# VH-VL binders against q8ixk2r445to577, part 1

Scores and structures below are computed, not measured.

Target 1, 133 residues: q8ixk2r445to577
Amino acid sequence: FFGMLQNKGLTDYCFDYNPPDENQIVGHQVILYLCHGMGQNQFFEYTSQKEIRYNTHQPEGCIAVEAGMDTLIMHLCEETAPENQKFILQEDGSLFHEQSKKCVQAARKESSDSFVPLLRDCTNSDHQKWFFK
Below, numbering starts at 1 at the first letter of every chain, in headers, positions and changes, except where a header shows other numbers; antibody chains aren't numbered by Kabat.
F, E and O stand for the ipSAE by ESMFold2-Fast, ESMFold2 and OpenDDE, each averaged over both directions (binder to target, target to binder). V2 = 0.75 x the mean of E and O + 0.25 x the DockQ between their complexes.
[cut] marks letters that were taken out.

## First folded at step 26 (VH-VL)

Design t26
Fold by OpenDDE, last read:
Structure t26 (fold): chain C 133 residues (1-133), chain A 121 residues (1-121), chain B 107 residues (1-107)
Amino acid sequence: as target 1 above (133 residues)
Amino acid sequence: QVQLVESGGTLVQPGGSLRLSCAASGFTFSSYWMTWVRQAPGKGLEWVANIKQDGSQKYYVDSVKGRFTISRDNAKNSLFLQMNSLRPEDTAVYFCARDYTYRWGSYFDYWGQGTLVTVSS
Amino acid sequence: QSVLTQPPSVSVAPGKTARITCGGDNIGSEYVHWYQQKPGQAPILVVYDDSNRPSGIPERFSGSNSGNTATLTISRVEAGDEADYYCQVWDSSSDHVFGGGTKVTVL
């Protein structure tokens, strides 16, 4: 699966990553932004290693969850996917993080008009459902 | 570590009923699909049924539809298989397994040791 | 209903390489998983999603899938590798399907 990763509940919002430096793409938070047809910042790939890969830049980035955090941060991809980079995109659209045992939910950033994907307890909310487009 | 322990397997007569249980530990039970797989004596593996985390979706192999019911109790970390109208061909070791169900498919990464169900007159 | 075809048996000498095939129409478009089962024991996942190895599984176990054939490869075979091996796929239209199993004998 590849393309824009769009939220079902938060209509027309997609995973978005725009690093400040094109030569240093890791260490920043993945956000949600209005889906647009441009693939540079909103193109992701779900791999057989259960990674959500940001492969429009080199070296390639993989979404990870750092210890004690509920945000999604871009890390470098590894030959063998580490545990904190493994996700299960389930048939019902839920995006499950294996290590934390939580689901990715579209949420409003506190004190902001922006939106971000956050780890939350798994529910049947449409805000926790995602699909590639 | 992940542990799955089946119980309830015994000898029953054709047409009888039996309820199998699977006790799970070592992982967040409510976060995973769960499945039953059976193996007749000297035969291969056959998928029987699986169930979604919240129990809202259940799937069965054709040969058991209408006779078997899969269920779960997440508060008790337990998986169940209610088997009615049992037939001799249902004789098998029944395994419970943790089920990864995702858009690309499904596989079973941890299995119990199984419980033997024998259907015979 | 998908059908997965495995050879009933494969014999291999210690230290050599065993290859277990799993045939199916366009199986390369599906993810294939492999299980090892020793006598009297529960199956153990040894390869998932064609070529991924679970933690704790030796690197001697590898998988590939292309066209109409998936293959489990066991390199540097040991006596302890003697077991039955099953391939498995899941498709929304074909449900869960196991191969017939392959008995690997270490000579």
Scores: ipSAE 0.014, ipTM 0.621, lowest interface PAE 8.5, mean pLDDT 92
Fold by ESMFold2, look of step 26:
Structure t26 (fold): chain C 133 residues (1-133), chain A 121 residues (1-121), chain B 107 residues (1-107)
Amino acid sequence: as target 1 above (133 residues)
Amino acid sequence: QVQLVESGGTLVQPGGSLRLSCAASGFTFSSYWMTWVRQAPGKGLEWVANIKQDGSQKYYVDSVKGRFTISRDNAKNSLFLQMNSLRPEDTAVYFCARDYTYRWGSYFDYWGQGTLVTVSS
Amino acid sequence: QSVLTQPPSVSVAPGKTARITCGGDNIGSEYVHWYQQKPGQAPILVVYDDSNRPSGIPERFSGSNSGNTATLTISRVEAGDEADYYCQVWDSSSDHVFGGGTKVTVL
């Protein structure tokens, strides 16, 4: 799949990546922003290796969750996807992180008016359901 | 430990006025919205009013608009509810609560024990 | 979102699972919060943002929220869970909306 990765419950919000420095795309947090599709920040690819790739920029980034963390951050993609970069987009729309056994939820960012994707215990919640558009 | 203590509830006649206070401690009061929620005897919870961190925005349930005024004093960690033109329907326990609000939603994570307001002849 | 519908009461045997529903048009697009209130006490927050537990709330409390129904689930119910439970959202018109409450009785 390729396109904007949109949340079902948080209507019209999409995965967005806007690193502070265009030349330093690694190590920053993925956010949620109103879907608009005008820039390059909201286009992602879901690959056969279960990666979520930010591939509108070189070098290509892959979304990861570091051990013990719940935030989604950008790493460089590798030839063989590391376990912390593997997500299963399930038929019901849930986005399951294999290594942690948790699901991606649209959540409020602590101490701000912003939303971010975070790992949470899996539940039947529209805020844990995602689709490409 | 977050603590909220309401005071000022008493018996008052219809048409009268009453001012409720809520003293806050154990958190940075000026960083949070604050809320009043009421509960009539034997009934459910009803949100009444809330107020932004700096006091610049105030919201009310329709049944109290024009009669109740919410206010805060951040220097004294205090929340207030001025209630005018009281009606028997305003009879309730009034709870002060810490309001975790951003512009798109809100929930109430710490509550006081409430103060009883009775409006009757 | 104007009215949240809860059943007035739910009875459950000790050790069983209680499910308390909160109905609302497209409530799955709202973040739903749940409060427990015991007689003579202030409410306490038991679930926020659909399914998150505040510190000190046991894992047997859980939540879900999809479509037109949010559900608070209490597994392995204990006598101490007997209380009134309220769901709550904050709609786009800045009104905070509570459900009517559900009395959980442990038999």
Scores: ipSAE 0.451, ipTM 0.847, lowest interface PAE 2.4, mean pLDDT 90
Fold by ESMFold2, last read:
Structure t26 (fold): chain C 133 residues (1-133), chain A 121 residues (1-121), chain B 107 residues (1-107)
Amino acid sequence: as target 1 above (133 residues)
Amino acid sequence: QVQLVESGGTLVQPGGSLRLSCAASGFTFSSYWMTWVRQAPGKGLEWVANIKQDGSQKYYVDSVKGRFTISRDNAKNSLFLQMNSLRPEDTAVYFCARDYTYRWGSYFDYWGQGTLVTVSS
Amino acid sequence: QSVLTQPPSVSVAPGKTARITCGGDNIGSEYVHWYQQKPGQAPILVVYDDSNRPSGIPERFSGSNSGNTATLTISRVEAGDEADYYCQVWDSSSDHVFGGGTKVTVL
């Protein structure tokens, strides 16, 4: 799939990546922002290697979760997807991170009114359901 | 240890006035929104009002608008509810609660034990 | 919307699972919070933001929230879980809304 990765429960919010330096895309957190489709901050590809790829830039970025963390961070894509970059987009819309056994949830950012995707225990919650549009 | 202690609940006549107080300790009071929630005897919970950290924003359930005023004194770690034009339906235990407010939601993580207000002739 | 619908009571045997529902039009788009209240006591927060537990709340407490129904699930129910349970949202009218409450009886 390719497009804007939208949350079912948090209506009109999409995965968004806007690194401060266009030449340094690694190491920043993926956020949720109102879906707009302008520029290339909100376009992602779900690949056959189970990656969520930010491919509007070269070298391409792949979403990862670092050991012991719950945040989604941009890494460089590799020829063979590392385990921490593999997500399963399930039939019910849940986005499962197999290495951690957790699901991606739209969550509020600590001490702010903004939203981010975070790993949480998997549950049937519309805030854990995602679709491309 | 977070503590919230309500006081001022008593028996009042319909049309009367009453001021409730909530004394806070164990946390930085001025960093949090605060709320009042009430519970009529044998009934469920009803949110009444809340107030922003600096007192600049106040919100009320419709049934108390124009009659109740929420306020705070951050120097005294105190929350207040001024209740005017009291009605029998205002009879309830009134709880003070710490309010974790964000733009699209709010929840109440610590509660006092409540103070009983009875409005009866 | 100002009304959340909860069943008035739920009975569950010890060691079994209790499920307490909270109905509302498209409640899946709201973040749902849950409170436990024992007789003569103040409520305590047991679940917030659909499924998160505050520190000190056993993992037996979990939540879900999809479509028109949010659910508080208490697995391996103990006698000490007997209480009233309330769901709560902040709806589009900027009111904080509680459900009517559900009495959980452990038998």
Scores: ipSAE 0.466, ipTM 0.842, lowest interface PAE 2.4, mean pLDDT 90
Fold by OpenDDE, last read:
Structure t26 (fold): chain C 133 residues (1-133), chain A 121 residues (1-121), chain B 107 residues (1-107)
Amino acid sequence: as target 1 above (133 residues)
Amino acid sequence: QVQLVESGGTLVQPGGSLRLSCAASGFTFSSYWMTWVRQAPGKGLEWVANIKQDGSQKYYVDSVKGRFTISRDNAKNSLFLQMNSLRPEDTAVYFCARDYTYRWGSYFDYWGQGTLVTVSS
Amino acid sequence: QSVLTQPPSVSVAPGKTARITCGGDNIGSEYVHWYQQKPGQAPILVVYDDSNRPSGIPERFSGSNSGNTATLTISRVEAGDEADYYCQVWDSSSDHVFGGGTKVTVL
């Protein structure tokens, strides 16, 4: 699967990543932004290694969860996907992070106008449902 | 450091008018939606009205439409609620709150202590 | 307007877990927020957007939302947690709606 990764509950919001330096794409947080279908910032790929790849830039980035964090951070992809980069996109639309055993939920940061995907306990909330478009 | 202080609550007769004020401090007032929520004695919370940062959008609970007007003065960091044609059922503590309103919802992260409005003959 | 249904009261022993439910038709598709209110005090936001905690709110407070029920969970309940708790949602069709409130009593 590839394209825009859109949230069901937070209608019209998609995964978004805009690195400040094209040659240094890692270390920043993945956010949610209105789905616009333009450019490279909202194009992701779900791979056979269970990665969510940001592959419009070289080297390719893969979404990771760092220890003790509930945010999604861009790391470099590796030949063998590390455990913290493995996600299961379920048939019901839930996006499950294997290592943390939590699901990705669309949320808004406190005192911010920004929306972000956060790891939360898995529920049947539409805010935890995702689909490629 | 965020502070909201309501004032203006008093006893009024049915059919009367009253203007509530809310003084905000500790944050950039003009950057936030603001809301009024009321609570009748011994009852639950009821949203009353909210207003966009620039005042261009205002929303009201049905029971107060046509009678209440929400407004704000960003230069004075103040929120207002003009209440006309007051009814006994409008009796409540009125809270002002900082409002995170957006397309898909809203929540109120800071509240004042409230001001009591009593409508009685 | 949407109706949010809360139990009128919940009793819990100190150190135990309190669960406060908020029922609503397809509430799992909406963001639910929770407020704590102690007697004579202003409400305090304790959970927003289903499961997020504002700064300063203890990790003992957590939220979940799915199907027709949102739940505020207070683990390791303390005497100071005794209060009224309200759930709240917003949508363009239902406006801003609060639940009826739940009085949590610490035994």
Scores: ipSAE 0.259, ipTM 0.804, lowest interface PAE 2.1, mean pLDDT 93
Fold by OpenDDE, last read:
Structure t26 (fold): chain C 133 residues (1-133), chain A 121 residues (1-121), chain B 107 residues (1-107)
Amino acid sequence: as target 1 above (133 residues)
Amino acid sequence: QVQLVESGGTLVQPGGSLRLSCAASGFTFSSYWMTWVRQAPGKGLEWVANIKQDGSQKYYVDSVKGRFTISRDNAKNSLFLQMNSLRPEDTAVYFCARDYTYRWGSYFDYWGQGTLVTVSS
Amino acid sequence: QSVLTQPPSVSVAPGKTARITCGGDNIGSEYVHWYQQKPGQAPILVVYDDSNRPSGIPERFSGSNSGNTATLTISRVEAGDEADYYCQVWDSSSDHVFGGGTKVTVL
């Protein structure tokens, strides 16, 4: 699967990543932004290694969850996907992070008009449902 | 620190009018939606009205439509609620709250202590 | 108008876990927010967007939302947690709706 990764509950919001340096794409947080399909900022790929890959840049980035964190951070992809980069996009639309055993939920940042994907306990909330478009 | 201070609540007869004020400080008032929420004595919270940053959008609970008017003065960091044709069922503590309204909803992250409006003959 | 249903009261012993439910048709498709209100005080946002805690809110407070029920969970309940708790949504009908509130009593 590839394209825009859109949230079901937070309608018209997609995974978005805009690194400040296109040659150094790692270390920043993945956010949610209105789905526009322009450029490479909203193009992601779900791979056979269970990665959510940001592959419009080289080297390719893969979304990771750092220890103790609930945010999604861009790391470099590896030949073998590390455990913190493995996600399961389930049939019901849930995006499950294997290592943390939590689901990715669309959420608003406190005191902000911005939205971010956060790890939360898995529920049947539409805010935890995702689909590629 | 965010502060919201309501004023203007008093005793008024049915059919009367009253204007509530909310003084905001500790944040950029003009950057936020603002809302009024009321609570009748011994009852739960009821959303009353909210207003967009620039005042271009206003929304009301059905029971107050046509009677209440929400407004704001960003230069004075003030929120207002003009209440006309007051009814006994409007008796409540009226809270001013900072409102994070967006396309899919609102939540209220800071509230004032409220001002009591009593409508009684 | 959407209706959110909360139990009128929940009793919990200190150190135990309180669970406050908020029922609504397909509420799992809406963002649910929770407020704590103590007598004579302003409400305080304790959970937003189903399961997020504002800064300053202890991790003992957590939220979940699925199906027809949202739940506020207060773990390791303290005497200071005794309060009324309200769920709130903004539904597709553009209504700002509060639940009826739940009085949590710490035994």
Scores: ipSAE 0.264, ipTM 0.807, lowest interface PAE 2.1, mean pLDDT 93

Design t26
Fold by ESMFold2, last read:
Structure t26 (fold): chain C 133 residues (1-133), chain A 121 residues (1-121), chain B 107 residues (1-107)
Amino acid sequence: as target 1 above (133 residues)
Amino acid sequence: QVQLVESGGTLVQPGGSLRLSCAASGFTFSSYWMTWVRQAPGKGLEWVANIKQDGSQKYYVDSVKGRFTISRDNAKNSLFLQMNSLRPEDTAVYFCARDYTYRWGSYFDYWGQGTLVTVSS
Amino acid sequence: QSVLTQPPSVSVAPGKTARITCGGDNIGSEYVHWYQQKPGQAPILVVYDDSNRPSGIPERFSGSNSGNTATLTISRVEAGDEADYYCQVWDSSSDHVFGGGTKVTVL
């Protein structure tokens, strides 16, 4: 799949990547923002290797979660996807991170009006359901 | 350790006025919205009002609009509820709570012990 | 968001699972929070943002929220879980912030 990755429960919010330094795309957190489809920030590819790839920029970035963490951060893609970059988009719309055994949820960033995708215990929640547009 | 202590609850006649206070400690009071929630004897919880960190936004349940005023004094770490034109239906335990507000909703993570307001004639 | 509807009571045997429902039109698009209140005490937050537990709340407490129904689940129920449970969403335009409450009785 390619497009904007939207949340079911948090209506009209999409994965968005806007690093503070446009020349250093690695190591920053993925956020959620109102879906708009303008510029490069909201377009991702879900690959046959189960990557969520930010490929409107070179070098290409792949979303990862580091061991023991709950935040989604940008790494460089590799020819063979590392386990920490593999997400299973399930039939029910849940986005399962196999290495951690957790699901991606739209969550409020602590002490702010901003939203971010975070790993949480998997549950039947519309805030854990995602789809491409 | 977060602590919220309500005071000012008493017996008041219908049509009377009463001011409730809530003293806060153990957190940065000015960084949080604050709320009042009430519970009539033997009944469920009812949200009454809340107030933004700087006092610039206030919201009320419809049944108290025009009669109740929420306010705060951040220098004194205090929350207030001025209640005018009291009715028997306002009889309840009034809880002060820390309001963790965000764009798509809020929840109440710390509560005081409550203060009883009785409106009777 | 319309009225939040909870059953008045739920009975559960010790060691079994209690499920407490909170019904509302499209409640799956709201973040749902849950409170426990024991007699004569203030409520405490047991679940927030559908399924998160505050520090100190045991893993026996969990939540779900999809479509028109949110559910608080208490597994391996203990006598100390006997309490009233309230669901809550924020709706600054109405007086229906809390559900009506569900009394959980451990028999």
Scores: ipSAE 0.483, ipTM 0.851, lowest interface PAE 2.3, mean pLDDT 90

